# VH-VL binders against Poly(ADP-ribose) glycohydrolase 2 (parg-2): the designs that were tried, part 7

Target 1, 213 residues: Poly(ADP-ribose) glycohydrolase 2 (parg-2), of Caenorhabditis elegans (q9n5l4r222to434)
Amino acid sequence: ENWKLRETNLLPDVQVFDKMSIEETALCTQIDFANKRLGGGVLKGGAVQEEIRFMMCPEMMVAILLNDVTQDLEAISIVGAYVFSSYTGYSNTLKWAKITPKHSAQNNNSFRDQFGRLQTETVAIDAVRNAGTPLECLLNQLTTEKLTREVRKAAIGFLSAGDGFSKIPVVSGWWGCGAFRGNKPLKFLIQVIACGISDRPLQFCTFGDTELA

## First folded at step 1 (VH-VL)

Design c12 (framework fv_clesrovimab)
Fold by ESMFold2-Fast, scan of step 1:
Structure c12 (fold): chain C 213 residues (1-213), chain A 122 residues (1-122), chain B 107 residues (1-107)
Amino acid sequence: as target 1 above (213 residues)
Amino acid sequence: EVQLVESGGGLVRPGRSLRLSCTVSGFTFGDYSMSWVRQAPGKGLEWISFIRSKYYGGTTEYAASVKGRFTISRDDSKNIAYLQMNSLKTEDTAVYYCTRDYGGNSEYFDYWGQGTTVTVSS
Amino acid sequence: DIQMTQSPSSLSASVGDRVTITCRTSQSISSYLAWYQQKPGKAPKLLIFDASSLQSGVPSRFSGSGSGTVFTLTISSLQPEDFAAYYCQQYYSFPWTFGQGTRLEIK
């Protein structure tokens, strides 16, 4: 089926938060900062955002076995994954903790769709890897080819899998920044444009910037 | 310009220790994982250890041949990666290369240093 | 551990020849394979990553193909500077492993 960009409205509702975790937001499409290989480094012992999420949600671990390397025009959507364990800390301070189901948001039926699934979508999108000097990284990102690829990747990822997600916000952060050397202002603008194209609000989380240094 | 410069190699007797250093310039060191790859005289390449970037908590992995004897570490403030080699064996004789791994979680090796020679002999 | 077997172990070729080196893996590694060139007395240099992606600055005569358990490095028109050893490497699962190497000699 045909997919067309909404070029007449590229300014969605945008909210920026300095104290919110993507994993803590319900009734949203959560963006997972992935590489081309679903699950990142979890099978190699990684412990960053995407790896922590997969370790806490075994349903997502199964997806690694069933999905090939993500293509430039693909995104992977996982709906309603339960959190089977919790953790405290981050990265090398990660510590496991027991989850009591009656204290979990997963017990609240107001967050469930018509099929009994939590109305939380996790979408994995990979970013362009940049290498070289800061100028080379920026110039690599500013070509028509790379800009089009990144906008399309984000827009496809931000498109909801069903009606239940069409009106809820996209929750994201510094996609492709840090180790992938994405330009923060440029990546923010690309995600704003992508939300405009998908006709969805953007909730942008900057909490954890100290981890990106 | 990306540069990796190894130092600390030399001749050492079996059972002793050496510490190799890899001084790095031309990129943001803390964003990348780093590895050590060795090559025995006339032989092929053997990956021996890596250390993840700070974004992955600086965790480490080792080849079975060196596990328990070698320790990889990094000092991001000085842009230096280290390989502490204890209980050296004649089988550890090799050229040791410091590598930058693409990304923060070890993958392929996009830049290599020139290597430093370690000879373990009586 | 994943075993990597290169074929041939050595070959002789002339400038202008099309040269093919094969790397076989003991289990599927998808496309998580890199190729390196090592000239005598020098450190290895990355040529190809993700089975078929050409590293920046590497001449276009080098190309990679394959997936799963069989991978190929091709040099379309051999140049004098291409006489070297070539290694494949998998990064699908720890420990990272290399092929035994292929030595390309002048005929």
Scores: ipSAE 0.000, ipTM 0.450, lowest interface PAE 18.7, mean pLDDT 69

Design d02 (framework fv_refanezumab)
Fold by ESMFold2-Fast, scan of step 1:
Structure d02 (fold): chain C 213 residues (1-213), chain A 120 residues (1-120), chain B 112 residues (1-112)
Amino acid sequence: as target 1 above (213 residues)
Amino acid sequence: QVQLVQSGSELKKPGASVKVSCKASGYTFTNYGMNWVRQAPGQGLEWMGWINTYTGEPTYADDFTGRFVFSLDTSVSTAYLQISSLKAEDTAVYYCAREYDSSGYPFDYWGQGTLVTVSS
Amino acid sequence: DIVMTQSPDSLAVSLGERATINCKSSQSVLYSSDNKNYLAWYQQKPGQPPKLLIYWASTRESGVPDRFSGSGSGTDFTLTISSLQAEDVAVYYCQQYYSIPTFGQGTKLEIK
């Protein structure tokens, strides 16, 4: 049902990183920018953030076949996926690289829970899809229904880490701002609010696209 | 403060070898790949290849196989370029330049360059 | 390999005037999935290493003056300096990083 309303801090600890990829963080909850159907276009040769993540973590590709279309108040959590390879480039420049000592260190027992699962959680949340001109896309995002949906979706995703990870940051980026045409300042603010509601620090990766600076 | 500091200029005879260093500071060395770029006197920029700073695995452009070796000493955040059997046409400034792995981002910081002169 | 061709090879522009440098790639460097052009511009002053000015064809690197702008898509790209200053005398290089990195031959910008 409904979450119990309580006094919340809407100004969580926020760190912004220009050049850090979400995939390069450890001991955190990593946000995967999902299509409604988990995995997006990876099986059809796509190479955007979600597709790249699945290619680097082959264990996550099984989830594409086992999960239905994500509903508005749902998030999908994948814990303990190994990074079997790294890559450089994009799409036609994509190069497979060997597992690094960093990836090996992340798989060390010191980073595992009591069940032997890597203490890195990936949470998939889908964004609303916008269409039309930039102004039409922005106006679509500013309705009460869309704003409420996006804040609740992000908050639910950010809560999935459990008590053992409550002090571990949420690592995210421009959720829904590429193909789904989300407004970057608005999506940043929504995620700040969601982290405040979930009482989690936010580490935000701009990937060199710093419209807020 | 990000800085890449390269070793000083070298004057070598044909057939000798040279080892150029590139010491990184101000960032986590292993979060960025290291590229090597050559610039012959009065010429443009030529990409030689890169090295993965976590694995130590080098990748060379086709023209830079055999005599050229990329290596690392992660304990001192330093990348190395070794050129064996030097030829006159190897005379150039050699630059190291970092690249954020997996980001689709270009070379954002460069070393000051090392001039290697090969003459008899 | 993708071949990068710049024009002109050299350009002389008066202080305060607009300088325009062109770059053409032998194939598209626009990645359709993220809609970004994998094209960068570098400035190299005498005796100095190259400095990144522009990436993704039009995004200005932090600390780069706003008189520098990049434009274009696919195979045809332009670097514009809106009001040339004395410190802008340099060789400018375009670079594609869509595949194995390749650079243009360079454009030498001089004061007229």
Scores: ipSAE 0.000, ipTM 0.426, lowest interface PAE 18.5, mean pLDDT 68

Design d03 (framework fv_refanezumab)
Fold by ESMFold2-Fast, scan of step 1:
Structure d03 (fold): chain C 213 residues (1-213), chain A 121 residues (1-121), chain B 112 residues (1-112)
Amino acid sequence: as target 1 above (213 residues)
Amino acid sequence: QVQLVQSGSELKKPGASVKVSCKASGYTFTSYAMNWVRQAPGQGLEWMGWINTDTGNPTYADDFTGRFVFSLDTSVSTAYLQISSLKAEDTAVYYCARGTYYDFSEAFDIWGQGTLVTVSS
Amino acid sequence: DIVMTQSPDSLAVSLGERATINCKSSQSLLYSSNNKNYLAWYQQKPGQPPKLLIYWASTRESGVPDRFSGSGSGTDFTLTISSLQAEDVAVYYCQQYYTTLTFGQGTKLEIK
């Protein structure tokens, strides 16, 4: 009889932001858009979101030495990485800047646990890579195999490593929608479904792209 | 349907500037990077760099910094290559070519027809 | 920069015979994480833009005749035309897209 309450039990709370970046959040699980190898193109001279994040958080570089190539049923979790600098620019215009306290959650003690670690989890999940025209890329993504793989990967990544993270939101964005040519509406729906499976709210950052806004 | 159409040939004197256009149609302009490739008379292909069509941020190969500027007008799905202070060595056919959105490392599947720029006194 | 070297610089082959063009990279183009070689082949006819023939070293682009095939891995790659046709007269270029984008110097294919 209470169909709307039943619906909210099946669907996550979703908030969409067009001006907030994933890295600006704390008290959350931040999704890192990974290449199959952790660290992506950082060692090859790349400067996309994953590569920039590893450059900002040097302790995450150690994880590359400890983790093999990510398999379809695997995700990599890193807790409490400290951001040592901010940046401006992109690619070969990348410029490093000092972190300002009022814009950095890591300078706020209320966001730290009993061990002094930021209450932030970073989860790396890799997306399928697509090639060809936009239609060919979309059709590749709509196979049962690819859809099942992507939902599973996101759901595994969105499952909390501990009780402290089970009530906080997943913060994500256009997973696999840049160089990997993922379809933005499809990737959004996959992540909504995955958050529903993991029973966590979703905070989605569009980075100014209004396809779903 | 999917195509890149470039502006016509140009004859310029040394020291002048030129602006070549590349108009895209049949696909979402901002979903693919635009690359520029030069071919001097009788020579091979030389990659000049790329521009992110969503952000407008250009990346230049080492030999193509300073005098070369990549720009966009997304309202008309057009990319531009501007060359200032033209030298005789700039005489070449200039091609635009479609690559990936943030990763220009993929092959170029669609090419413009080329624009011949001749620099002579 | 990765240097791409093609051989031979020019090649003459009779109609209906096999043409083989080689491309060597100064470092491996094989990305171990996805087992893909970041190499493409292009055909350029006089007065025309280059046309993509092969990507990922061996995947034929849509619309390209099956007489064209790519092979090789790591640093050594080959483009093969199994039965040369008159319209195949062109300059052929290999291109790496592993890191900084570079082209080979080209191989001119002519009919004997």
Scores: ipSAE 0.000, ipTM 0.434, lowest interface PAE 16.7, mean pLDDT 70

Design d04 (framework fv_refanezumab)
Fold by ESMFold2-Fast, scan of step 1:
Structure d04 (fold): chain C 213 residues (1-213), chain A 119 residues (1-119), chain B 112 residues (1-112)
Amino acid sequence: as target 1 above (213 residues)
Amino acid sequence: QVQLVQSGSELKKPGASVKVSCKASGYTFTTYAMNWVRQAPGQGLEWMGWINTNTGEPTYADDFTGRFVFSLDTSVSTAYLQISSLKAEDTAVYYCARDEGYSYGFDYWGQGTLVTVSS
Amino acid sequence: DIVMTQSPDSLAVSLGERATINCKSSQSVLYRSNNKNYLAWYQQKPGQPPKLLIYWASTRESGVPDRFSGSGSGTDFTLTISSLQAEDVAVYYCHQYYSTPTFGQGTKLEIK
């Protein structure tokens, strides 16, 4: 194994935001809630978080051609993708909106490196797909194999940060809690543990869903 | 509990079209992909492709482009396979089968629909 | 496409004896980073749809008798029935789902 999980305190710094989108952050590692194949269904009309991200950042489409199916112990990092549009709605209600140019981090040169790239890393991690009733979905997630897989996937994603990203926050949200039916409290705890392992602050975006607080 | 129920056998002339249905019950239709698998008389299993039941987007194997169309009606938890311009070599049993994103193989199958193409 | 080749094409085994069916893939179906083989085995009886027996090369599907076991890794896989019962007469298929899904040609298992 190239990536190693470090022994750490499981109590990282955690901040919870109810009104901030993951895509609105800068100087951070943004988590992309991916399908097992990078880009998910975007080339086939998908409209979940990963597909929306690829539609907002067309240069990320090239990564689909360069990467195979994402393994349980793999994550994919993309640095400096530019956001070309904003959106409203989710999945079947997705509506594209015009870019808001005045206060975009993309228009601030202080957030760019020496090569002109945004100092924002996007890390794609795929979640376990759950099916059935809410109880069946939860029980599927509580097996040793699924719990270990999810913690390892998140930790590897959070550890894969390149040069200059090792101490900046991981910005994430309800990973796998939409179409993949992940349990929100459980997925929050998994990501807290993963940030503890990777020794990185967590900035968690709830999008108005404050089930944990 | 989980069931995939397909439409009945069809007898068609060359050049006609056929539409096979696969009705799912006992689970949330949009949480599993639906695959189509063909089996010609006395032959083995041949994967035709799949449809994303959440988005409605089909993916076809190379041998099944053009005349074959996968679609769905999520309001009745049903997937459809349409074959146009039927040929004698399309004579086969057509199965629908669900999967969980290629994680566990194809765990539930429909009973199969025999499509016979003859003059 | 990955080509799946089964051997033998047909097999006759006495009741209570061990049956062994082999499956070879033209390319590895082992996913290196998670160490899982994307290989399944199915049983098909005449007039019935295939029934999933084994996934990830060696994991038995719920409800499948313990006499069925899968083994192997990479390109060479085996389905074993440790003590053949009369109801096990069927055609058995291997299936890779590592890439574009493909099936083996099938192995017909008969009573000797």
Scores: ipSAE 0.000, ipTM 0.422, lowest interface PAE 19.8, mean pLDDT 69

Design d05 (framework fv_refanezumab)
Fold by ESMFold2-Fast, scan of step 1:
Order: structure tokens, then sequence, then C-alpha cells
Structure d05 (fold): chain C 213 residues (1-213), chain A 121 residues (1-121), chain B 112 residues (1-112)
């Protein structure tokens, strides 16, 4: 029937990548997986996804001084951060490159607005921390309170702050699936639902699945 | 089924202009960049540039500034290449090819069938 | 601009035999940030558009037969067809997408 087609048309377009890093995209809302304090452990020597993003984009570190601890219904948006370095690997395999390649989207004027700013929004959202065995961590995530909190947090983060970003995809990955022990299938589903609520396409980076966490 | 369908062959005099179309179907047009690639008779492939299908902003390779214009009509999922002040050396098959929009300089996974533009007096 | 040079310009191989096509870039197309080679291979038959065979130097595009393989890193790359079939007669192009995209001059593959 017609109602089934309408329901499926309310779901976001989802693209999955196993080789793309979040910071390599432009014309998108990039999601940073954050601790409650913006920037997490970067100033203390951490090297997790959020910390790596801040190290690559020093302008984002200034935001730590301007923003307090995020509340359960808050997200922080930063527009136009420039990537000064490239990296390869993750955590223990992280390697840094000195230069931004010429072919980078950042060097292409077609991705810039009338003010010369890269049309890229970075949004920081924090995830629920889980502890215990894999089963205990999963059961902890399946409570109504935690599911509702995670969906709302992601949806708020995925809402565009400006008109120019309302059609642009959300680029994300395994939010809270490393040190915070989030369940990968559940976190993927939560982000699909959140993109549906915010009416935005989702571009999901798996990092080879085994390379993250 | 992804398809890129281009307009038919053109025979033009030097100094004329031509507009080649590339109509996309089977995917969301604005999710992928559209590239233009030229192939002169008996020669290899030459990348001309690309257009961002979300913003409409074109980027041209260094040899293809001035006389070449990339444009879009997103309402009909169509990209256009316009060449003004045609010269004999513009004689070539012109291909459109899609790439993933949010990556720079990616390989071209689907191509149009090509449009032969012949410039002869 | 990165210059791509293929060898040989033309190659004749018997059915069922291995065909090897080489591609050399004027500078490395290996990106240190993601450890990937920005190198693709295309097949073009007369009167047809190019068809993507391989990207990231060694990743086979969906639907491409297993007899096609890519190898190499940095500046030296190889396309191998392990057992040539009649339908493989074509011109093969390498392409770098590390910088502004450039193609090799092409290698014409024929049956002996």
Amino acid sequence: as target 1 above (213 residues)
Amino acid sequence: QVQLVQSGSELKKPGASVKVSCKASGYTFTDYAMNWVRQAPGQGLEWMGWINTNTGNPTYADDFTGRFVFSLDTSVSTAYLQISSLKAEDTAVYYCARSLEYFDWLPFDYWGQGTLVTVSS
Amino acid sequence: DIVMTQSPDSLAVSLGERATINCKSSQSVLHSSNNKNYLAWYQQKPGQPPKLLIYWASTRESGVPDRFSGSGSGTDFTLTISSLQAEDVAVYYCQQYYDTPTFGQGTKLEIK
C-alpha cells in the first residue's frame, strides 16, 4: 500500500564507508564523539577520535574555553574548522602527515561559502559510558531512559544550526563504541533513527569495523 | 540501476558553441559529484573538472578555464557542459562520470556513453 | 601535475595466458594519512566509455572478474589479467587521484 511507501520515504538515506575518515569529508556535519567536556583528553594527552580531531584542528581547542560541561540535551557546533594535518591509523597505529594534500576538499573553492569558510559543520556529542561484560554493557544500553537519552542527544546534534546545512549529510561513526563500550549495531540504529528525526542523510564510517575501539 | 545518458553527437563550425547534457538516473543526483572527461580521436583520457551537485559550484582543470562551463539542472538530474568559441582541437568524445561527492579526487564508477563533438570547417 | 606513464604501449597475449600492464607515476600517490594508494585502473573497449576495474591500487570494483588484479605502491603499479579471455581485448588506463586527476596514455591489449 501507499502508506508503506510514505513511511520508508521518511527514513534517511544511509551510505556506509569502510575506508573514509570523518575529517576527509566536506559539505557535511561531522560528528565528534565527545566526553562531557568538549575536547576530552586532548589537553591531557589523550588520542581517541575526539582528541585526534581537536589535534588536527587547533581552532576547535579554543571552544573548550568558551563552553562548559555539556548537559544531556546539549550539543556543541563549530563551523569551518580547517584541517592542518593528516593522519593514518587509529589509537596505537596513529601516524601524522605534515601536509594537507593538494587534492583535499579544503583546497577546493567550490566547497567554500561567500565568506571563504569551508562548508563543514563539526558537532560534538557525548555518549553514555558502559562498564562490565559485553552482555552487561548491552543490557545497560537497552533501558528506556538510556535509549531515549542517546536518541535525543544524537537528534539534537544532527539538527542543523543554519539553513545551509539542513540538506547536507551527517557524517558519523561508531559513537561511544570504543572506551565507552557502546554496542555497534545498537549505536548504528540509534544514529539512523536520529537522522530520520532530523531529516538528514547519514554517511557512516566503519573504519574497517575492526580498526575502531 | 544507475545510468548516465548523454545527448547525441554534434557537428559544429569553428567559433560556434555547443551544449552537451548528461542525465542521471537510478541514484540521488546530489549525493555524487559529476565529472567531465575528454578523449580526442585516437588519444587518451583527459580530466576536465567537476561540478558539486549539491552547491552547483564548478571546479575546472587548468587547461579548461575560460571557454568551458559546467552547470546543472537538479530538477531533472542533468549536468551540462558548454563549450564556447569552438576550435578544431576541441574535436573529441566528451564523457560525464560520477564520483563520490564528499571525497576529493575519487575514481569514476559510472560513465555516460560519451558525446562526439566534431569541429570542422 | 602528476604524470602517469604506462608500459608497454601495446601488448599481444594468447588466450589463457597472463597479461601484465605497468603504470608509473612521476611522484608517489601513496598518502601517509590513510596509507592508501590513489590509483585506479579502467578498461575501455572500442565505442564504449571506460569501465572502472580497480581502485585504491588493489581493490576490485564489484562485478569485475577475479582474473583482474592490481598491485604496487607509491610510484610503481601493475594490472594483471591471470588468464586472458577474448572479451578482455581493450585499452587499459591507469589513473591517479592523489592530486588533480591524470591518466596514463593507455595500453592496447590484443589477442595473439
Scores: ipSAE 0.000, ipTM 0.441, lowest interface PAE 16.1, mean pLDDT 69

Design d06 (framework fv_refanezumab)
Fold by ESMFold2-Fast, scan of step 1:
Structure d06 (fold): chain C 213 residues (1-213), chain A 121 residues (1-121), chain B 112 residues (1-112)
Amino acid sequence: as target 1 above (213 residues)
Amino acid sequence: QVQLVQSGSELKKPGASVKVSCKASGYSFTSYAMNWVRQAPGQGLEWMGWINTETGNPTYADDFTGRFVFSLDTSVSTAYLQISSLKAEDTAVYYCARVPDYGDHYYMDVWGQGTLVTVSS
Amino acid sequence: DIVMTQSPDSLAVSLGERATINCKSSQSVFYSSNNENYLAWYQQKPGQPPKLLIYWASTRESGVPDRFSGSGSGTDFTLTISSLQAEDVAVYYCQQYFSTYTFGQGTKLEIK
């Protein structure tokens, strides 16, 4: 029932960043770009965003063993995961790097609750996997069925904030782009709409691509 | 040592059926889609379609609907092409070729050796 | 449907000379969102499967000699072999992967 569109503001507060990693934030809801099975291919290799995140946060790998396939109206929430290493690059350019204290909120005890957990919620939402060429992938995404599914999936994830995370920003990026072949402008608009539904600010990481076209 | 190994040549009568196999090794089978490409004698390359190795869902080019069926057996990392009601015009070398199922790498980087199917009376 | 047209249909070049093969698409295969041209080049020798030479219009596949280069953008593309070797005798195909898949008709490269 709560997945239904209620009163909504389709123009949420949106901030776009080109020089910030999703993992570098604290006191926020971080979006994990997931496969239908949490963790994707991390146990079988792979260096896509989700696999990289699980490699950086071993606590999240336990969730792969404990959680089933994500349904269309489900999202998985994980609170308080420690990032033990950092990286630069992506896929074939992946390089591991030392944690920089200025860019690691986890090294600051003021972002921990009374139980020592980071005040960071990670929400895993799986995107529709598109197949074929760029035009085929775009056309697949523009059906009523796929658009409705993606908006609902993102909205459920963004609404499912744990205690203490209500009204704080959702930090996301190119959800379902790259490995899942999602259209960047379309995925951005879907996430803006979902944040409007959840009445939460969106902090969007573009990694240098500030032209949404 | 990534490789795609196809079944041997076939000689069939018109109206018969044939099933060509393509066995993958040296990589994660479900991380790559499998394409089928036909080459008639002395002719160029013609894309037939592809199959999603994770879901098993096939997509056919317009000229290859009806008599052509793509299928998988993921337990043995093998893709299949079945052609029913064979016609003389089906005489060709049939290739399987993989395409990455991540990023925008839609080009065909590894090919099978080809299977010659000859249809004659 | 995107139609790929190669020119010439056949080409004879002396050993050590430059060979140039052209490919034209009926529609642009450039995708502005990732700034890439969805075009590949393949080499096919008699009795062998095609071999990927170039993808993204200009990126050489691992193991392909540096005498092979690709250029062009949008609708007009060129494969260049800077100094022809005997082993380069083959049919060359361009292919778009922007909207489904289509191959050019092929260019047969022979030694004079």
Scores: ipSAE 0.000, ipTM 0.459, lowest interface PAE 16.0, mean pLDDT 69

Design d07 (framework fv_refanezumab)
Fold by ESMFold2-Fast, scan of step 1:
Structure d07 (fold): chain C 213 residues (1-213), chain A 120 residues (1-120), chain B 112 residues (1-112)
Amino acid sequence: as target 1 above (213 residues)
Amino acid sequence: QVQLVQSGSELKKPGASVKVSCKASGYTFTRYAMNWVRQAPGQGLEWMGWINTNTGNPTYADDFTGRFVFSLDTSVSTAYLQISSLKAEDTAVYYCAREIYGSGEFFDYWGQGTLVTVSS
Amino acid sequence: DIVMTQSPDSLAVSLGERATINCKSSQSVLDSSNNKNYLAWYQQKPGQPPKLLIYWASIRESGVPDRFSGSGSGTDFTLTISSLQAEDVAVYYCQQYYSSWTFGQGTKLEIK
């Protein structure tokens, strides 16, 4: 046995998708970019990724009543939420669309567990909030404190998979890069490192931003 | 490098059974479903069904129930197709092909094919 | 099941000329909720397995030359090879993955 050789490879399998949203994947652990309080601004009229996810999956709304503010070493896992409605657009252009039955994970019993629930896990992790100019936001993220916090948060989230999900890919995107002003290349690298630590493949959704910069 | 390596050609008599293997390497076996596709001599491609590499649950197309069995050995990243009570009509090349879960159900990598010939 | 019909069954094209292969589905393979067409194209050379060329009707697989392009939506799809090369001689198959999986009957492309 060569322990050190095994410990030197932390690079996970990484796939990048530019035309697929996190919500379209199944048989995976989906990362939901959360506010510290689960549910964010859904009840106050917000329409960002976390809010959209809760709106599409009413079962997740019940979890808000059961969970407190997320601590730095905590993540919240929700298994098997069904997508009851689809949508087109984002924020100001958000439109509801009818879900059409098709041969997809939602309509295939081979992707369901013994209780009939879709074999997906949604993990909510919060990101540090940055303020100021783009350079000030980047410099705030490059401190040892912030880097270790973000790596640990992502790794704990990626490790919180329930039974049967530990080797299934993590599907994520620009965690904390919108309203929280995270640096996209840095957040991508943090998530790659976290997936390496958790021994999980990463499927990264860019939402049409293919520059990774 | 992704590879799907299938077992060698088989010559069988009617009524016999055959078991074709498809060994995967170069990727996480459980991230991709395994599909089976048949191609009779001079004919097109016919989808037979797939097996869920996480649960082991097979799904068969309507024409491929009964005599056809999909199975796995995840410890060696191998999928199997077993055909029992072979008939002359089963003469074909059988392909395994992988499909990524949740990201589009198209087949990005295929095995080289296994020719099964059924004759007396 | 969704039936996939290709045209023509066979096509002869001179080197450097454009080849066009059509595929029609018996019902729409467009999902209105995500605006995606569940349609792929494969190339099969004699004695070889099929190779993925195009998925989501128009997205070219990595490593596939840019002379290959896919177009169309709903029920009518086209695979175009803008300037035929000798190595493009093959049978081409369309496939829907909207509801189960079905292939077209194939179009044999050869040099004139």
Scores: ipSAE 0.000, ipTM 0.464, lowest interface PAE 13.6, mean pLDDT 70

Design d08 (framework fv_refanezumab)
Fold by ESMFold2-Fast, scan of step 1:
Structure d08 (fold): chain C 213 residues (1-213), chain A 119 residues (1-119), chain B 112 residues (1-112)
Amino acid sequence: as target 1 above (213 residues)
Amino acid sequence: QVQLVQSGSELKKPGASVKVSCKASGYTFTNYAMNWVRQAPGQGLEWMGWIDTNTGNPTYADDFTGRFVFSLDTSVSTAYLQISSLKAEDTAVYYCARDYSTKWYFDLWGQGTLVTVSS
Amino acid sequence: DIVMTQSPDSLAVSLGERATINCKSSQSILYSSNNKNYLAWYQQKPGQPPKLLIYWASTRESGVPDRFSGSGSGTDFTLTISSLQAEDVAVYYCQQYYNTPTFGQGTKLEIK
């Protein structure tokens, strides 16, 4: 009836990848790391994961005009966005590149549903923003209010919204661990718990990152 | 280009107030916190506090409570430092500086604003 | 409150020679969970704002010449300029960011 955090099996199938980006996976729910206004800084010159995703997938930019600020118990789902380009670099070094063979799954009709939509769901969830030293950022995240909010946000985002997406993997990464100063071990654990609640496998992309929380 | 541009030098009498501006360009203003650092003539650097550019909430170091006010206008990517009831000891160069990756080391600084308080 | 103490207050070094500046913190600024030292170094030339040289005790900022290097851990840190150039004349500051930010008193580097 009402959605609540229930006791469930919190041991989902978890796979960790060093050398795969979230955008390279098809037949899955891809997590987009968002600020509370969908699209983040794309219209203001931002170039982090959410902004890069919107620039690669112009279909998602239309959603910025149709959606208001995301509330604590909301997530935004976009189905079937096509990747039109790839990129190199990060932030002020960001450069556009041509689509590589790794995007070829988008051209395979076996990954399309009966309506011709690519069976890839993109879910935007915003994270709590932290400030201060790493210890202060961690302590800020460990309050009951913020921890509960983050678990609920991830769980809502990981719930399948449509036919054909139930029981397929959630593909995610270091949600809120960049500019938002999220603690990487804590954010990993939160996402494992959320996948357990939604009863979905988790495929976690680390991107060979050298920064620890 | 990525830069912080501050308002020009000020000469004030004791008891007056001053408002220093710091305009950011070339980056997303709300992705970085803004800090204020004071340097008295011939002295070292002193951290005054910071303002959260996403929430607008200021935090002041203990020596800079009361007469000092941090504010911002996100529509023009500008942070402000206001000093009320100016005293001779407030004579200093005031710098704005952003946090890199929202940690308290400062990769980008304004050029500084000299505030001189004399009778 | 973490107090940062630099030594020496001033030094003179000949062109092409090594300059060494020390910085001590009143308590450890090494965070055990990530094994990082919360220390930065800045260069300030007369009439200019400080410029970030080093962060995380040893990571050189983009665009900073490789003659600048940082070392140390816990409470004792060093900035080294391997071959002094004329443009390196400046005041150098260490800064901790483990807690509320505090700067060292500065070290003035001159030629000779």
Scores: ipSAE 0.000, ipTM 0.416, lowest interface PAE 21.0, mean pLDDT 70

